# Ledger of designs, part 224: VH-VL binders against q0atu2

Target 1, 119 residues: q0atu2
Amino acid sequence: MLDKKARIRTSREYRNVFEKGKRLSGRFLIIYYVENALDNNRFGFITNKKIGMAVIRNRIKRQLRAIVREYQGQVKNKHDIVLVARAGIGKSSFEGMEKDYIAIMKKAGLFARNANKID
Below, E stands for the ipSAE of ESMFold2; O stands for the ipSAE of OpenDDE; V2 stands for 0.75 times the mean of E and O plus 0.25 times the DockQ between their complexes.

## First folded at step 9 (VH-VL)

Design vd2 (framework fv_recibokibart; at its last look DockQ between E and O 0.89; V2 from the best seeds 0.85)
Fold by ESMFold2, look of step 9:
Structure vd2 (fold): chain C 119 residues (1-119), chain A 121 residues (1-121), chain B 108 residues (1-108)
Amino acid sequence: as target 1 above (119 residues)
Amino acid sequence: QVQLVQSGAEVKKPGASVKVSCKASGYEFTDYYMHWAKQAPGQGLEWIGEINPDWGDDNYNQKFQGRVTMTRDTSISTAYMELSRLRSDDTAVYYCARAKYYWSFDAFDIWGQGTLVTVSS
Amino acid sequence: QIVLTQSPGTLSLSPGERATLSCRASQSVSSKYLHWYQQKPGQAPRLWIYDASSRATGIPDRFSGSGSGTDFTLTISRLEPEDFATYYCQQYESSPYTFGQGTKLEIK
């Protein structure tokens, strides 16, 4: 779903975000983020098995990809961003997850100043 | 306890493919990148690539790009490395090894026992 | 790609002696991303030193790692018979995550 260029692909890239990045917590998500040396953003995901059974976990993964894809055009470029699913995310609706993502990305200052979809 | 158990030795002809498996036990498979390394007889270690077992993102040493494919099956905690268009200089022991990529240090702390692949006519 | 060059290729010493193994990187490597492994014949490598200077679980304190930037060392203060093996350094600074070619520490 997300283009390979928009994904954090290597273990070292994940480690860099956790080592050097800032952390913000929402209700269902934690984000870690750091500026990168590229002209684009990259997204990574951590969705461990504490979330629930395989069907629930796969649903969460599909929904997180969809949310990130929907809003990626509004995200300020040059950032590596890792989304960590919290244990309670399995009980979240898609809309609850989406609202949490928007709120935490706004708080982080990662959405573009003049975005019509998000403020 | 934590283990990586690899599939058995294989003998292949030039031009064939080999697929080596690496079954993890005793830890959360999706919390660690799986890495693969090659060691030719009497030689040192050469890194082949890595895969995120949760999301499937992979990254290969350019030397092997185009001939290597890494996959996994999270339902059985097993990683795979497939090497195609085998040549005689692909004769080596192939290792899997794990590295934590968040919350902890990231060295290769657990290794599989190795899989000997012999490429001969 | 970061090339790691280990020296010497072979080090012949007796038990009780001090060993110094060198690992030189072609580019700067953060200490947090320089690791050492021990390998004996017929066995998989074992993590020995991580983050340039931290000993893995169960590794004797006669082993010490040091260095920064492009120059790293593994020192064994007083060799024991079980220490004779091949030692590899590895960098995790950038992909591809390369290994040095190894130093074989053998009994004189």
Scores: ipSAE 0.764, ipTM 0.905, lowest interface PAE 1.2, mean pLDDT 92
Fold by OpenDDE, look of step 9:
Structure vd2 (fold): chain C 119 residues (1-119), chain A 121 residues (1-121), chain B 108 residues (1-108)
Amino acid sequence: as target 1 above (119 residues)
Amino acid sequence: QVQLVQSGAEVKKPGASVKVSCKASGYEFTDYYMHWAKQAPGQGLEWIGEINPDWGDDNYNQKFQGRVTMTRDTSISTAYMELSRLRSDDTAVYYCARAKYYWSFDAFDIWGQGTLVTVSS
Amino acid sequence: QIVLTQSPGTLSLSPGERATLSCRASQSVSSKYLHWYQQKPGQAPRLWIYDASSRATGIPDRFSGSGSGTDFTLTISRLEPEDFATYYCQQYESSPYTFGQGTKLEIK
């Protein structure tokens, strides 16, 4: 699980990302990202009812946390990043979700140059 | 209709704990942060904290940190605020209120009816 | 934290008069993060003005909000009997999301 310091926790922090951040859409995920004034990255998540029933949402939450945690050390510093789960993600495999995350983060240029866990 | 319904009045002794509930209906519970406010008798409103009902992330006013715990049960669309080590100045009406945090940003547009907590020896 | 100071503490007026309520912030607050609430005795607060100048649903047009930076105002052009209540300003600029101490609008 992500450290508290690595998570967007307040409603105002989420609002800041949505208002000032850039938006990119993948197959299963939409990301909003903006530079922060901290020395660490923070991640937020949006999993609304559109992605499925409670059981599905809970699974997706676990999977998203796992993916973000896995690649956390390879993301450029000083960013607030919100992941929005898209409709259909509930039918995706973990690998598919991971692939989508990597693709969209690469497109956003958020991975460090020396990242070694990405395609 | 959209509404927040809080638990009933509480009477506690100093040093005890109280847990107030706030049940949401008429909207998607996880789409709004749940906030809590305190209003002492004849006084103004004081913000206590907020919680993300989807992920459980919370943020408290420093004044209450260490004594307040906010939780939620998404299965019944209910938020909880627990205040421990109660003292006389904790006597107040406590309110829950929702605020949207993505797509659109709203103020505290829906409030619970309030819960009176009385702390007396 | 951002401190909101409302003035006056109590405002005594008669129906038909104009009411002007002030909310001053200790630091700049974006208009989109300044809100007003009305509260009557024994009732929960109710959102009244949001984004400094937008009336909430069902709020009469005799109510108006204005201001920017550190100075915000709630104005009631012609007071009605049901308008007598306590009004609170609140900022959502930064945590903690503080309230003003309130202005009690009472009937003279």
Scores: ipSAE 0.899, ipTM 0.953, lowest interface PAE 0.5, mean pLDDT 95
ESMFold2 (binder alone), look of step 9: mean pLDDT 92; pTM 0.944

Design vd3 (framework fv_recibokibart; at its last read DockQ between E and O 0.86; V2 from the best seeds 0.89)
Fold by ESMFold2, last read:
Structure vd3 (fold): chain C 119 residues (1-119), chain A 121 residues (1-121), chain B 108 residues (1-108)
Amino acid sequence: as target 1 above (119 residues)
Amino acid sequence: QVQLVQSGAEVKKPGASVKVSCKASGYEFTDYYMHWAKQAPGQGLEWIGEINPDWGDTNYNQKFQGRVTMTRDTSISTAYMELSRLRSDDTAVYYCARAKYYWSFDAFDIWGQGTLVTVSS
Amino acid sequence: QIVLTQSPGTLSLSPGERATLSCRASQSVSSKYLYWYQQKPGQAPRLWIYDASSRATGIPDRFSGSGSGTDFTLTISRLEPEDFATYYCQQYESSPYTFGQGTKLEIK
């Protein structure tokens, strides 16, 4: 579970990321990210109904939360990051989502230099 | 038809709590933050707080922090606002209103009809 | 927090006149985050102007919004009987998303 401090909590903060942030697309995810004025990162999620029925959608939410938690210590600080689930994510495995997340976060330059091994 | 329908008027004694509901219909509930506002008799509008309907994250006006709790139940597209330790100046009409928070951003374009809460000795 | 101060508190005019309603912010507000609402007694507020100057769907073109930074204005070029109501500005720049105290537009 992500700590409440590491969550995007307000609608205005979501709007800021979409208005000012950079966008990178992966196979199953899109990330939007922007520097913030804090000493920490904040994560948000868009998991609308287009990704599947309620059971699938809830599975995706749990898995995305788990993936972000697993790698949050490797993420360069001072960023607001929103993960947007793409329509096809419901057919992805956990490992497929995880690999996609790692790839787009590396491409964005969001993992800290000399961090412990990241696949 | 897109609408927000709130629970009926309530009369409460000082020190009690009230929980107002706001049921959404005609749109995808999780696409819009739900906001709440207070309007005391003859007065203007005061923003109370907001909730992410999908993930449940909340953000409250500091004036209500510690007394307000916002929740939702996505299975019935309903948001709730609970206000505790009621006092006479909590007598007001309470409104819910929605706002899009991704893609097409908008103001509070749809409001509930309001719920009168009367706090009387 | 950002305080919005509306003036005048009450504006008494006759149908056919032009109305000018002011909203001043204690800090700069992006035009994208300045909104106006109309409210009649016993009714919920209704979105009237968004993004400082854009009319909501169905709002007559006699209503126009303008301004930037800390100073915003709602203008009604020729008052109709149905325009007599209270108007609120709101900022959505920074939480808490405050409202002005309102301008009551009443018939003289």
Scores: ipSAE 0.864, ipTM 0.926, lowest interface PAE 0.6, mean pLDDT 92
Fold by OpenDDE, last read:
Structure vd3 (fold): chain C 119 residues (1-119), chain A 121 residues (1-121), chain B 108 residues (1-108)
Amino acid sequence: as target 1 above (119 residues)
Amino acid sequence: QVQLVQSGAEVKKPGASVKVSCKASGYEFTDYYMHWAKQAPGQGLEWIGEINPDWGDTNYNQKFQGRVTMTRDTSISTAYMELSRLRSDDTAVYYCARAKYYWSFDAFDIWGQGTLVTVSS
Amino acid sequence: QIVLTQSPGTLSLSPGERATLSCRASQSVSSKYLYWYQQKPGQAPRLWIYDASSRATGIPDRFSGSGSGTDFTLTISRLEPEDFATYYCQQYESSPYTFGQGTKLEIK
């Protein structure tokens, strides 16, 4: 799992992202992102009931964490980013989810200029 | 029909621990942060901390840091607050309360009925 | 932390009168992060005002919230017997999410 410092942990932090952040929608994910005053990025996740039963939600949670962890070093610093899982994500493959994440993050311009593995 | 139901009153000795439960019903447990508040007899409200029931992330008031532990069991929509190394000034009614943290925000719109914890030597 | 100071500590009034409760913050609080709660003896607090000036569901029109920055006010235009209780303000601007010490509205 992501380090505590790399996670959005408080309700107030989540609220800040939703109130001030920009929104972009992908096929399986919606991202909200806003600059922070820190030296690191923080990630939050919304996996509500509409994406499926507990087993499905738990799978999606693990996969989202894995994806974020894999690419976190390539994301521009000083951002709070919340990933919202869309209803259809429960039937997606890991590769499909990863592709969607990369696409939406690229569209948001959140990857560093020298980022690798995002083509 | 949305409600939070807390566990019953507790009587503890100084130095002991107490674990209070808060069971949610009528709504999606993981869609709201669960907060806890303390109210000493005849006194005001004091915020203790919050937990994200979906991910387990916690944020505590520094006054309780090191003595409070918040957990949850999503399978039964129940949040827990454990307070250790109890002392007399921990005697109070403890409340759980939910707060929406995405799409909209309604603050502490639903509260538990409270749990009296008495610490006496 | 942000300290909220309510005044007066106790307010003694009669039904039909106007009540004005003050909540002062030690630093600026956005209106969207200022809340009021009502609490009666032996009961849990109940959300009363959100966003400093919006009434929660089921709250009568005689209640109104106002203010910005560091000064906020809860006003009851004409007191009803059921309005006598303790009122707390609370800020969600930053952690820890602090409450005021409360104003007890009692019958004169």
Scores: ipSAE 0.933, ipTM 0.963, lowest interface PAE 0.4, mean pLDDT 96
ESMFold2, look of step 9: ipSAE 0.825; ipTM 0.911
ESMFold2 (binder alone), look of step 9: mean pLDDT 92; pTM 0.941
OpenDDE, look of step 9: ipSAE 0.928; ipTM 0.961
ESMFold2, fold request of step 10: ipSAE 0.862, 0.838, 0.856; ipTM 0.925, 0.915, 0.924
ESMFold2 (binder alone), fold request of step 10: mean pLDDT 92, 92, 92; pTM 0.943, 0.937, 0.942
OpenDDE, fold request of step 10: ipSAE 0.926, 0.933, 0.933; ipTM 0.962, 0.962, 0.962
ESMFold2, look of step 19: ipSAE 0.794; ipTM 0.897
ESMFold2 (binder alone), look of step 19: mean pLDDT 92; pTM 0.945
OpenDDE, look of step 19: ipSAE 0.921; ipTM 0.958
ESMFold2, fold request of step 20: ipSAE 0.851, 0.855, 0.857; ipTM 0.920, 0.921, 0.922
ESMFold2 (binder alone), fold request of step 20: mean pLDDT 92, 92, 92; pTM 0.945, 0.943, 0.941
OpenDDE, fold request of step 20: ipSAE 0.932, 0.932, 0.932; ipTM 0.962, 0.962, 0.962
ESMFold2, last read: ipSAE 0.854, 0.858; ipTM 0.921, 0.922
ESMFold2 (binder alone), last read: mean pLDDT 92, 92, 92; pTM 0.944, 0.944, 0.944
OpenDDE, last read: ipSAE 0.931, 0.933; ipTM 0.962, 0.963

Design vd4 (framework fv_recibokibart; at its last look DockQ between E and O 0.90; V2 from the best seeds 0.85)
Fold by OpenDDE, look of step 9:
Structure vd4 (fold): chain C 119 residues (1-119), chain A 121 residues (1-121), chain B 108 residues (1-108)
Amino acid sequence: as target 1 above (119 residues)
Amino acid sequence: QVQLVQSGAEVKKPGASVKVSCKASGYEFTDYYMHWAKQAPGQGLEWIGEINPDWGDTNYNQKFQGRVTMTRDTSISTAYMELSRLRSDDTAVYYCARAKYYWSFSAFDIWGQGTLVTVSS
Amino acid sequence: QIVLTQSPGTLSLSPGERATLSCRASQSVSSKYLHWYQQKPGQAPRLWIYDASSRATGIPDRFSGSGSGTDFTLTISRLEPEDFATYYCQQYESSPYTFGQGTKLEIK
């Protein structure tokens, strides 16, 4: 699980990302991202009923956190990033979800230049 | 209809704990942060904290930090606020209120009916 | 934290009169994060004005909100008997999301 310092925790912080951030859509994920004034990145997550039943949503939550944690050290610093799960994510594999995350983050230019495991 | 229904009045002794519930209905529970506010008798409103019902992340007013714990049960769309080490000045009506945190205005647009907590020896 | 100071503390007026309630912030607050609530004795607060100037659902047009920066105002053009209550301003600019101390609008 992500450290509290690496998480968007307040409603106001979420609103800031949605209001001022850029939006990119992947197959299973939508990301909103904006620069912050901190030395670290913070991640937020949005899930809703359209992605599936509670069991599915809980699985997706765990998987998204795992993916974000795995690649956390390769993301450019000073960003607030919110991941919004799309309806189709409930039927995706972990690998598919991971691939989508990598693709969308690359498209956003959020990975560091020396980042590995993203090719 | 959209509504928040809180648990009933509580009477506690100093040093005890109280846990107030707030059940949401008529809307998607996880689409709004749940906030809690305190109103002492004859006084104004004081913000206590907020919780993300989807992920459980909390943000507390420092004034209550260390004594307040906010939780939720998404299966029954219910939020909880627990206040420990109660003292006389904790006597107040406690409100839950929802606020959207994306794609709309962020104000407390729906409130619970309030829960009176009385702390006395 | 942002401190909201409302004035006056108590406003005594008669039905039909104009009411002007002030809310001053200790630092700048975006209009989209300044809200007003009405509360009557024994009842929960109710959202009245949001985003400084938008009336909540069901709120009569005799109510209006205005202001920016550090100064915000709630105006009631012609008071009705049901308008007598306590009004609170609240900021959502930054945590903690503080309230003003309230203005009690009472009947003269």
Scores: ipSAE 0.905, ipTM 0.954, lowest interface PAE 0.5, mean pLDDT 95
Fold by ESMFold2, look of step 9:
Structure vd4 (fold): chain C 119 residues (1-119), chain A 121 residues (1-121), chain B 108 residues (1-108)
Amino acid sequence: as target 1 above (119 residues)
Amino acid sequence: QVQLVQSGAEVKKPGASVKVSCKASGYEFTDYYMHWAKQAPGQGLEWIGEINPDWGDTNYNQKFQGRVTMTRDTSISTAYMELSRLRSDDTAVYYCARAKYYWSFSAFDIWGQGTLVTVSS
Amino acid sequence: QIVLTQSPGTLSLSPGERATLSCRASQSVSSKYLHWYQQKPGQAPRLWIYDASSRATGIPDRFSGSGSGTDFTLTISRLEPEDFATYYCQQYESSPYTFGQGTKLEIK
């Protein structure tokens, strides 16, 4: 999936996002996000047991990875971003998740106006 | 009942590897980072590293980097710590401990019973 | 990394006395990330105080934690026989999440 540097790896990093970050809720996702001191973005994921059994959770994890990877070039740098899957996400389509992700990322102001400026 | 149960004591020679297991029960395994700590005989506690049990991401104390590998198997709620190229000063009790990484306080609130690893020639 | 220095190394007191255990950090630590553990010989550590001053479940009110920044204290107002153990502070402010070297509280 995402490069090792683009992942939130430590428990303390997750906690920093929840404690200091902003929160926005969509239909299937909640994002928490905060500026970091790096040159890049880091992504974390919470796929708790409320979304379903293991096979459903694994499908959701695969689909979230794909969505984040697809749009990562358009995300403004220097942010730590945690995606929390809501209980209803197990019944969503890939397209529904994707639409929800785009909407909440735009509302958060996290998409840059030009992908070339992100690189 | 929430508990962490570790594998039994091990005796190893210098240069060998050891793999300690830590089986979680009574709680959702993926809601807590699993941490590992070392306590040499008569000494204090030293943090070795941590693993996100849901996504598998790890973070190691630099002192152990290159010799430690942490893994997990979510199907049996078990975390593992492998320490390679063992030395005499690796003789210690090794503990696993959990910490919540969202929604709540983040102290090590549950510990395994410890696994004594003895390294002797 | 953040080094935690506990003092004294050993504290010899009698039941009924007041104990004061110090933990000094090499860098500032948020109170939410300073914790205390009790350990008796042959046993795993047990969470005692979290977030610098909050007692873990079932910990008697004779135990109190205080401090901020770089200086933290664990106080036992009136020692009971069961309180004699080694106490460790720990920081969770930044990786590596270090422990102090411990204060052994022993019965005189």
Scores: ipSAE 0.760, ipTM 0.899, lowest interface PAE 1.2, mean pLDDT 91
ESMFold2 (binder alone), look of step 9: mean pLDDT 93; pTM 0.948

Design vd5 (framework fv_recibokibart; at its last fold request DockQ between E and O 0.95; V2 from the best seeds 0.90)
Fold by ESMFold2, fold request of step 10:
Structure vd5 (fold): chain C 119 residues (1-119), chain A 121 residues (1-121), chain B 108 residues (1-108)
Amino acid sequence: as target 1 above (119 residues)
Amino acid sequence: QVQLVQSGAEVKKPGASVKVSCKASGYEFTDYYMHWAKQAPGQGLEWIGEINPDWGDTNYNQKFQGRVTMTRDTSISTAYMELSRLRSDDTAVYYCARAKYYWSLDAFDIWGQGTLVTVSS
Amino acid sequence: QIVLTQSPGTLSLSPGERATLSCRASQSVSSKYLHWYQQKPGQAPRLWIYDASSRATGIPDRFSGSGSGTDFTLTISRLEPEDFATYYCQQYESSPYTFGQGTKLEIK
């Protein structure tokens, strides 16, 4: 799991990302991201009621944590990044979410080149 | 409609722990951070900490670090604050209050009614 | 962290008078993150003014907030009997999110 230092933990930090950050939309996710004053990245998540009932929301939360954890080493440092689950993400597959995440993170310039899991 | 309802008053001995509950209704519980504040008799307000009710991340005032634990149960829209190793100066009214952390007003717009915790020997 | 100092500690005035409550911060606070609460004895605080100058829902227009940086003011243009209470400023700029010690507005 993402450790304490790699998580956006405070309400004020979330607000900072939304106020000052850039936004990019994918099929299932929106990311907001902004430079921070740290030597590391921090990740936050918005997985509100609109994505489904508790079973679906818990599945999405588990899958998003896994995806972010898998690729966190490929993310350029010094960013606060909030992933917002879009309505309809509950119908996505893990692989669909993963591809969407990779695509939007590359488009944002947050991945190093060739940050692919396979091949 | 929108309300935060806290558990009842508690009387505790020094060294014990107390767990105060704060049940939310009338809104989506996971859209708002839950905050806790202390007000000792005749004193002002002191912020204790906050919890992300969806993901469980916490952030505590350093004055309470090591003695406070904030948790929640999203299935019943309830936040909890536990304070351990109680001492007499922990006697206070404890409030929960919500604040949105995206798309909206970021002030404490709704407060619980308060829970009196009395620590006496 | 950010200390908020309110003055005066107690303000004794009569209905109809103008009240001016001061909140000074130990370092700059964005107006977006400076809020005021009213509290009456035995009650929870209530959001009164947010973002330094915006009135919360249902708050009469005799209340106004102003200021920026380190100096903020809550003004009540003509006091009504229901306005006598304690007022707290609060910053949400950085954790720990602190309150001022309060100004008790009491009837002379």
Scores: ipSAE 0.850, ipTM 0.921, lowest interface PAE 0.6, mean pLDDT 92
Fold by OpenDDE, fold request of step 10:
Structure vd5 (fold): chain C 119 residues (1-119), chain A 121 residues (1-121), chain B 108 residues (1-108)
Amino acid sequence: as target 1 above (119 residues)
Amino acid sequence: QVQLVQSGAEVKKPGASVKVSCKASGYEFTDYYMHWAKQAPGQGLEWIGEINPDWGDTNYNQKFQGRVTMTRDTSISTAYMELSRLRSDDTAVYYCARAKYYWSLDAFDIWGQGTLVTVSS
Amino acid sequence: QIVLTQSPGTLSLSPGERATLSCRASQSVSSKYLHWYQQKPGQAPRLWIYDASSRATGIPDRFSGSGSGTDFTLTISRLEPEDFATYYCQQYESSPYTFGQGTKLEIK
């Protein structure tokens, strides 16, 4: 799992991202992102009931964390980023989800210039 | 209907711990942060902390840091607040309250009925 | 932390009168994050005004909230017997989410 400091933890922190952040929609994910005043990125996750039952949700949660962890070092710093799982994500493969994440993060311009493993 | 139902009154000795439960119904438990507040007899409200029921992330008032533990069981839509090393000034009514953290108001719109915790020797 | 100071501590009025309750913040609070609650003895608090000026569901229109920055006000145009209670303001601007000490509105 992400380090504590790399997570959006408080309701107010989530609210800030939703109120001030930019929104981009992918196939399986919606991201809200906003610059923060920290020296690190923070990630939050929204996995609503619409994505499926508990088993599905738990799987998606694990997969999202894994994806974020895999690429977090390549993300431009000083951002709060919330990933919102879309309804269809429950039927997606890990690779599909990963591809969607990469695509949407690229579109958002959140990857560093020297980022690799994002082809 | 949307409601939060808390566990019953507790009587504890100093140094003991108490765990209060708050069961949610009528709404999606994980869509709202669960907050806890303390109200000592004849006093005002004091915010204790919050928990993200979906991920388990917590944020505590520093005043209670080290003594409070908030948890949840999503399978039964229940939040828990445990307070340890109890002392007399922990005697109070404890409330759980929900607050939406996206796409709605950021207020405590639903409250539990409260749980009286009495700490006495 | 943001300290909310309510005034007066106790307000003694009669039914039919106008009540003005003040909540002052130690630092600026966005109206989106300033809320009011009503509490009667032996009961849990109830959301009354949210976002500084929006009435919660079922709240009579004799209640109104206003203010910005550091000064907020809850006004009851014409007091009804059921309005006598303690009112708390609360900020969601930053953690810890603090309450005012409350204003007790009692019958004169």
Scores: ipSAE 0.923, ipTM 0.959, lowest interface PAE 0.5, mean pLDDT 95
ESMFold2, look of step 9: ipSAE 0.836; ipTM 0.919
ESMFold2 (binder alone), look of step 9: mean pLDDT 93; pTM 0.949
OpenDDE, look of step 9: ipSAE 0.885; ipTM 0.948
ESMFold2, fold request of step 10: ipSAE 0.778, 0.795; ipTM 0.895, 0.903
ESMFold2 (binder alone), fold request of step 10: mean pLDDT 93, 93, 93; pTM 0.952, 0.951, 0.952
OpenDDE, fold request of step 10: ipSAE 0.916, 0.922; ipTM 0.956, 0.959

